# VHH binders against Integrator complex subunit 15 (IntS15): the designs that were tried, part 3

Target 1, 373 residues: Integrator complex subunit 15 (IntS15), of Drosophila melanogaster (Fruit fly) (q9vpf9)
Amino acid sequence: MSMSIDSNKLLLRKGDMKLDNYPTCAVEALTRLETLIASRNKQNMVMQIISEFIFLERTPKDGDVRKSQALPISQMNLFQEFQLIIALIEYFSRPGRDATRNAIFLSLFGSHLTPQRSKLLSRLISTAVSGSVAPLLSSAGTWMQQVGCKTPLSLEVAQNIVSDFISYSRKTPEQLKQLPMVGPHFAANFMVAVADLYLNEQRSPTLNPPPDALLDTITEWMMENPTLCQASQQPLVLPAGAIAMPFTTPLAGLLRWVVLAPLVSNRSAYSNLHLSLLRALQQLVSSGESTALPSQDLMQIVKSLQSYCARLAESKTDPQADAAYQKCMERFAQAVQIALSSNCITNQIQLLCLLESLPPHKLMKIVIEAHKK

## First folded at step 4 (VHH; framework vhh_4orz_3)

Design n07 (from c04y with S103F)
Fold by ESMFold2-Fast, scan of step 4:
Structure n07 (fold): chain B 373 residues (1-373), chain A 121 residues (1-121)
Amino acid sequence: as target 1 above (373 residues)
Amino acid sequence: EVQLVESGGGLVQAGGSLRLFCAASGFTVSSNYMAWLRQAPGKRREWVALIDSGGSTYYADSVKDRFTISRDNAKNTVSLQMNSLKPEDTAIYFCAKVPYYDFSGWTFDYWGQGTQVTVSS
C-alpha cells in the first residue's frame, strides 16, 4: 500500500537524475510506471514521477521573482526534448498490453497540459505520423477519445497536423495519405476533431471551408477506407459499474461539411465525400450501430440551415443561393433517410418537426412523410 | 488525501428543480473526468452525467435535456443542475472521479457519501 509506493519513489530518487543521465532516467521511470498504474490509488505518485523524472519540471518556490506563476516549469533544453521524443517512440513501439500503453500515454499527456507538454505532444505526434509509428499513433488515437475529440486539446493536435502536413507543405506527404492504414483509430479521431474546425458556425461567425488539400486528403481517406468511421468507436467490453461512452465517429461532422458546403464552395470533392459518407452510414446502420448519427447532430444541421434561410429572407432572392440550398437539402435528405431507416433515432418526433420547419424540398418532404407513421 | 463531498439534495415535487454540488479536495477537477452517478433503492448504480477534462459533457438518455453538468475550476467544484424532475429520478446521487480508460472500459472511483434526492408524485 503506502510502503510499496514510498519504496518505489526512493529507488527513483537514489537513481539521481542528471543532465548527462537523461534520457535513461526517463526510460527507467516509464518502466516503473507500468507497475504503479496497475494500482489506481497510486495516481499522485505517477503524476509526480512523470513531472520530475520524465518532463524535468520544477514548481516555483516562495520568494520567486515570478510570483504569479502557478504551473510547473520544464527545465528541458531542445536536445533533451529530442531525446525524450526518441525515447517515447522506442517505448511505445515495444510489445505489450494496449491498456497499459494507453494508460501511460494518458498519464503523460493528461487532460490539463502545461504549454511545454502540449508543445512536446504535438511534436511527438507529428514525428509519429512522419515515421509511420503505428503503436504510438494507436495510443494517441485512444488519448484523443479519452480527453474528447472536440476539446481544445484534441483541436490543437489536429491544427498542428494540418499546419505541418497541409498548410505549409507544397504537396501532401505520402505518410499522411497512408495514415488510415497505419493508425486508423488516430485517423478517425483526427477527422472528428478537424471536422469541428471548419464549416461550423459554433466555432466561427463565418462558414470557413477547409483547405483544399485537407478536403482532398479526407475525401480520398473515406473513398479508400470504407470502414474508417468504425475505427473511432469505443471498445464494447466494459466492467460492472462502467459507463458506455457514446460512440464517436466522423460521420456527423463530415456530413455537416457536405450539407453546408454548397453555401460557400462548388468543389467536386464534396460530392465524392458525400457518396462515401452515405455508403459508410448504410454499412453502420446495416450492422446495427444505433449511434452512427445522433439526433442532436442532425438537429444542429437543421439549425444551421434555418439561420442561413433567415438571412436570405431578410435580403433579395438570389437564384444561385436557391440552387445552393437545393443541393444542401438533397444531400441532407439522403442522409436523414438512411439514419431514420435504422429505427434507432432518439427524439425522432422532435427531429421530424424541426425538419418540417425548413423551406419545402421535394425529397425531404417524402422522407418526413415516410417516417411520421 | 482525496475527498469528494456532495450536497444540495432534498425533497422536491415532480416538475421541480434541484442543484447538486460536489466539493473536491486533494486533486483538481479540471485535470480529471468527473461523473455523477445515482442509485435507486434495489437497483444497481447508473451513470447520469460526465464532464471530461476538456469540458465536453455527456448524459444518460434518461436525463438528457433535463440535467446539466458543469464545473467551477476556481472553486474546485462540480455541479449538476436537475430540471423537470420525475419520481423516477429519486435516488442517492454520487460524485465520482474517473481515473482513466483501460482495456476493460471506464470505471469509477467514488469517495463521496452521496446526497439523497426524493421526487414526490
Scores: ipSAE 0.000, ipTM 0.128, lowest interface PAE 21.8, mean pLDDT 77

Design n12 (from c04y with Y101F)
Fold by ESMFold2-Fast, scan of step 4:
Structure n12 (fold): chain B 373 residues (1-373), chain A 121 residues (1-121)
Amino acid sequence: as target 1 above (373 residues)
Amino acid sequence: EVQLVESGGGLVQAGGSLRLFCAASGFTVSSNYMAWLRQAPGKRREWVALIDSGGSTYYADSVKDRFTISRDNAKNTVSLQMNSLKPEDTAIYFCAKVPYFDSSGWTFDYWGQGTQVTVSS
């Protein structure tokens, strides 16, 4: 049954907001949110108020319907937090349209989260991974793409998964190993986010490698699921008025790991990951996907290598460091060749000029010369 | 291997009492948040009681002052004392491990198989 925006506002503001029936009132609020989304009506203010009610966030003293992320303060205790998480798991597990679930998830966890919602989101996603809750993981994956896979929100989600399933786990759980099969879109976007946390000079001056178990898990994911990178290119069905963030693949970030790894690690998992990345890149290029390996990301890898070479130039030449650099360039040249062969690279001239500024490497020189004409 | 085994359920008359037990294996209950949840036929699972690592207890309003959660650290068990039972308390009762700060314990594999409680009028 259709209810007007004014009726929904009246019911939420003047309704019996007794905490005694929590989480039943949260489930009722989710149902109202679903009805508004299904009507294709852009009632952003009402949806925001319903979302705040679900999280038991305080309204401003003056009763203004306009909310700020700085104003709501949660009254939820630990017990109510767990009740809500279980209610959300059950809600997202119900039969329904993906577009509706995605819109509800976005309404609950938008681009600006309170500390309470951020904590709940982290716990919700970890619970969904543990329980293999495919519909919720699908919505979480779409949400990461909507807010941007490399934004602080997505990075926090990625850090939480690493903490829960890698850092504080004696064995990698089977649920995490099977994540690409249960939630391929979430797994792909998780890889985009998590790749930015390691072997990335822009985040840390030291080239900090990923934990061994994380590297092994991602390597296995890529080996066993060759089409996993294509999952992050799935078209988004967005709610009216929502803005889609550009699609990105995990290839660029993981390529940075593979290219920079010889500088800090001799683990064979990087060689296996490299071969899997080349296979995935070739498949995406063959499918006509021009965003598989953006020029901006390739240029960033060049800058990381330049920074490393500059530091080495301040010290006497180490034969091991030269061997490491040669391996970095070999892996990078192979990926660049595939990317440039697509004829879809933007700013190709600038990229080629930056590549030429790196110390000479036989294969890279051949690649540059082949594409400079 | 983490296991939770519930016991103590049964048929009881309204106003009666039952005590449920949860035997844990593969981890220590004293170091974890432990909870009792229930699910009536065709309804959603709901939390009824929780005991944290420090021994503090929390209860749903529907069972407050009637139910008492406790643990026996030496036996690695959690129990739920249910008094003044009502027909509305009829459900399958589950014992669950709740994640600590590291959240590594959050998995559906830590949920027990449940024990049936039926309260007749």
Scores: ipSAE 0.000, ipTM 0.260, lowest interface PAE 13.1, mean pLDDT 76

Design n13 (from c04y with Y101W)
Fold by ESMFold2-Fast, scan of step 4:
Structure n13 (fold): chain B 373 residues (1-373), chain A 121 residues (1-121)
Amino acid sequence: as target 1 above (373 residues)
Amino acid sequence: EVQLVESGGGLVQAGGSLRLFCAASGFTVSSNYMAWLRQAPGKRREWVALIDSGGSTYYADSVKDRFTISRDNAKNTVSLQMNSLKPEDTAIYFCAKVPYWDSSGWTFDYWGQGTQVTVSS
């Protein structure tokens, strides 16, 4: 009956939505969401406001039959898409209320993602990287953690950054060089995602190496600051009602890169990245804070090496005489030694048993024997 | 005193090239987001290209790899180099200063009549 001023502001009139008023209606909607986002019982209203006034989504009106169930489609033209990106950059650049900004970011892109919203998210994040928009990158980093760094959504964002700054850029990827300083949490989560895209048999039947410029960029980041891997473990302000995802580091994925790289590449950057990862592992110990490395991720590396050795057997090549395999095992043994000594690996007995199943390597035997108790 | 003046349009054959210019006065292009937009007869205005304050450039899918936006900070101008022109590129091209956000919302400044580009086949 009697409505508060806030409740009256939540009643957006459909007649307020006009082509000439965009992006004013989107900006006004974002402001109204700041009061709504804290109320669990108004989530349906939040999603409707986002769909209708921010993304201009409409359920297609089917003249056939009464009303057909159909996915909402965005009616934004390219100019309105541009206006929205700039409005969102301005909105997420504002100081204060990080929890509210993160909740709105998650509501825009986390709970209901269409191909159009995915495209806009990728363009928004790429624009923020280019412009060094630290507050937006902070919200994007939190979003990536909340949806999961290795989910299809996060992988698509990572792939689009690779596309924009590495694969199709005419310039040196200098725009990415500042990313760890501007948005360390986002940079760390980006590394988790891109590490999963390359040199990974779970994603591809072949061990496809990363683009040279991407490898060089990540190697430079890690050489300058090995503790960047710890940025993904920083305390974050989560929006109300958000699902907390387990923290993960890029260490396991990047370790897979350097261990498996000798099978497909002779680039020296992998050697530099390997040394940086060893330093990162040692820094976890020295800081007194340790994120356990999942033994399952390390066992996946073992399985890839087993597959490689099976192919060597078919070509009648002795693994002990294979230079690539020997280099893989040398790097793997060095990393496992540091991780085991630092108590960074959980369920180590199963891992050690799998390592023993690989063709013999002198350093790895020493590591296994030292930790078999 | 804020003003944008477009020039460089004309008639060109398919596959040809044109360079459009936007002269800005009353503000500095280096401190603002600058865009090119176009409107074909009977169609809605569509965004074509953007250059941000940091110099990063963005393009609509329909013109990517064919058009290049640039700026000259000393002359306070924005340019659009259009290569491999198609009949579908026929439109009036507008230079726009990207709206500022304030408590009243976003305002939009399109200045002048634009510059006509006609691509014959």
Scores: ipSAE 0.000, ipTM 0.147, lowest interface PAE 17.9, mean pLDDT 77

Design n14 (from c04y with S104E)
Fold by ESMFold2-Fast, scan of step 4:
Structure n14 (fold): chain B 373 residues (1-373), chain A 121 residues (1-121)
Amino acid sequence: as target 1 above (373 residues)
Amino acid sequence: EVQLVESGGGLVQAGGSLRLFCAASGFTVSSNYMAWLRQAPGKRREWVALIDSGGSTYYADSVKDRFTISRDNAKNTVSLQMNSLKPEDTAIYFCAKVPYYDSEGWTFDYWGQGTQVTVSS
């Protein structure tokens, strides 16, 4: 550009914006945020514009609550909420910098969401999946990574996708089947979230078991897109100075889920998912991807199995406990064999020592012995 | 030789404040991305705050406006000021050095044992 804009010289006033023409004021606010979001010293102005002109939030004026401590209450009616969803879909479909869109998405939907914003976020993402809105799904995927894929917010988004497109849908929609191509980063982070959602024992009493349709959908995604689990490890277009948090890869999350699944249920859908993960891992290793499954994530699976084995030792009269463990170990040993064959696992000696501490399993013993140097 | 030593944790009532310190040796904090992470019992580690080489700061939404990361270049330390503490902030807090270039994603090198923060209701 022959003209550079210095954000310190740009003055945008709230007084120039009007609330009497919704959703025009929200669209105008989003456009103004493109300039303001680049300046970190204007973050408070960004938040005020979002609250006032996009979500139509007003701080209660009750005498018993300090104004500065009161939670904003959205004045939006249901029609205005619909209008905002459409405006956001349109906005995120515009050409522009991904870093700017991601920063705006994070500013709109941070981890401290009001009930109204949380409801709008769920509707927005479901609408974006239905409409195959790639730029919005890209920003949503980045948002999930920034807030954490295993946090309550990400789990709620994942649960709503399952409900909208799988549990209460008579047929898996084509848009959901195409999700890895339309929004690979969102699809990858969604897989991390659902794996944690259904594996977490604290959620089991209140959450129905995962539908076979969900497991089949993820299996199909992985079979058709073997590199999908690397989407979250690709360089991301994040706001300046933001950090991606790769503490659990999608492949590691899915592997942990499928390895531990025999302790809860024995369904063919899990076996099919396991095979798709082994195929994806083998392809990544064969292509020279040395970090397809990090040693830290493998060690975490070992620790999960150690915890279950300790419980099994206290349940000496449970005849099915050993059979479940043997199946877990068989699935895990197959993945470990492929991972170790890459010759690029960091802390391999520590990993092998941890694996040896698990109760004996024939295939795992063979794998361990094959990789002792 | 790279070392990170965390301190300043303790027991505090909800609504209280604590200041955590990270003493670095073997490198300079001013030339690196420095982060605070936390791990609550039975939960995965999550990042809390980051300060980049230019001095810009970034926060997880769960702690935004309550926590402040800063550094003292002369003392080669990073600090985390924690205000308006909640029971949900109970965790072991870790200080970490973040590499600038990582084709495999951002990873943290941990040399500290962490410091325990317990917030009672």
Scores: ipSAE 0.000, ipTM 0.128, lowest interface PAE 16.6, mean pLDDT 76

Design n16 (from c04y with D52T S103L)
Fold by ESMFold2-Fast, scan of step 4:
Structure n16 (fold): chain B 373 residues (1-373), chain A 121 residues (1-121)
Amino acid sequence: as target 1 above (373 residues)
Amino acid sequence: EVQLVESGGGLVQAGGSLRLFCAASGFTVSSNYMAWLRQAPGKRREWVALITSGGSTYYADSVKDRFTISRDNAKNTVSLQMNSLKPEDTAIYFCAKVPYYDLSGWTFDYWGQGTQVTVSS
């Protein structure tokens, strides 16, 4: 009976909160979630509060024959969407406990995001980048790691940042230049996501090539903040009971992208990005720190090049393909030389054997021979 | 033959300035990525500044806004203007051709003995 009384009190509270007082009801809901989020037995209540009072989502009423198949639909008008974004920025700007804020962020947007919440998330993150809202970007970065940096959700976030800040810019906007300092985990996870997006989606006939401004932005980030290459190895504040998704370092993702880039593009911006990655890797090696470039990631690049060479061998003569392969191998050999010089590469013998299986390349042969001892 | 010869180093007090020169022979600096690297005693070489074939410039965080890299295409030279020098800038400075468009060498290779820069506190 106590449970029924508590439910009735919540129902009355819901009625009170809906009395033309948006976004006050969303702010009150966020505060209530701070208490509820720590309890696993109240997760359904958390989701109901978020749906009802934050996103103003409605489900079909009792007695609807298609109730279970009906999508929850946001009833928010454009002004209420604006009010919610402001309320969320204010909420996530408060110092509070990182674990609690991150748990609330994950509960708001989840791993199975509705189209309406996806649109609001994109607008929220772009607003946070524009305003340099560090605590919100920290929670967004943690969210990307929790849902996975190479998942459709993270790729959509990355694509929206490219669209909003980069696509029509001829130089790095000031807000993006500051992003590694304001939100390093978000910047690091953005780089993982964007490298995967353009590496795998470059074959899509409907995807535009990455803008030079994007490559230039990441190049500037790496030149100014080389430790971002290791960001995924740094501890993150995770909510109680949350599991971290498998992830790669920005260095590994970016290196694979720029090494394979000559197969689809001869733009000089890729060479600039590659140089910044080599410099970052060299600084990590020089400091005596563990490398952020595992042998498994290097071996995956070998496999990608093997697949390309197999296709090339089956194809008719293409002079441009050989030139592209030579440039890929040049960039790869330079990175391998620095990585092997770190003395932190596991399975070095296996890696060297795989490298020797690739079609001959002068610089790579020199690198292999230098490290056989 | 490919050769790079560094010059312009010396002893200066903290807050002073030096200009380093790199004379290139056997290739054209305007067609290549050119970098300045430095090596302090007992440490590995560190990258300092880069000028691309297109003329864009990039700098390590430790030297940003203090150092300026430039080139003279007519003289086939690369220069590094170093202002507001700190004791931490003490190192041998090397000029290197970055072989992104050429299979002739290893990344961050140098072709000479370098030039010594010593900054007194």
Scores: ipSAE 0.000, ipTM 0.106, lowest interface PAE 20.6, mean pLDDT 76

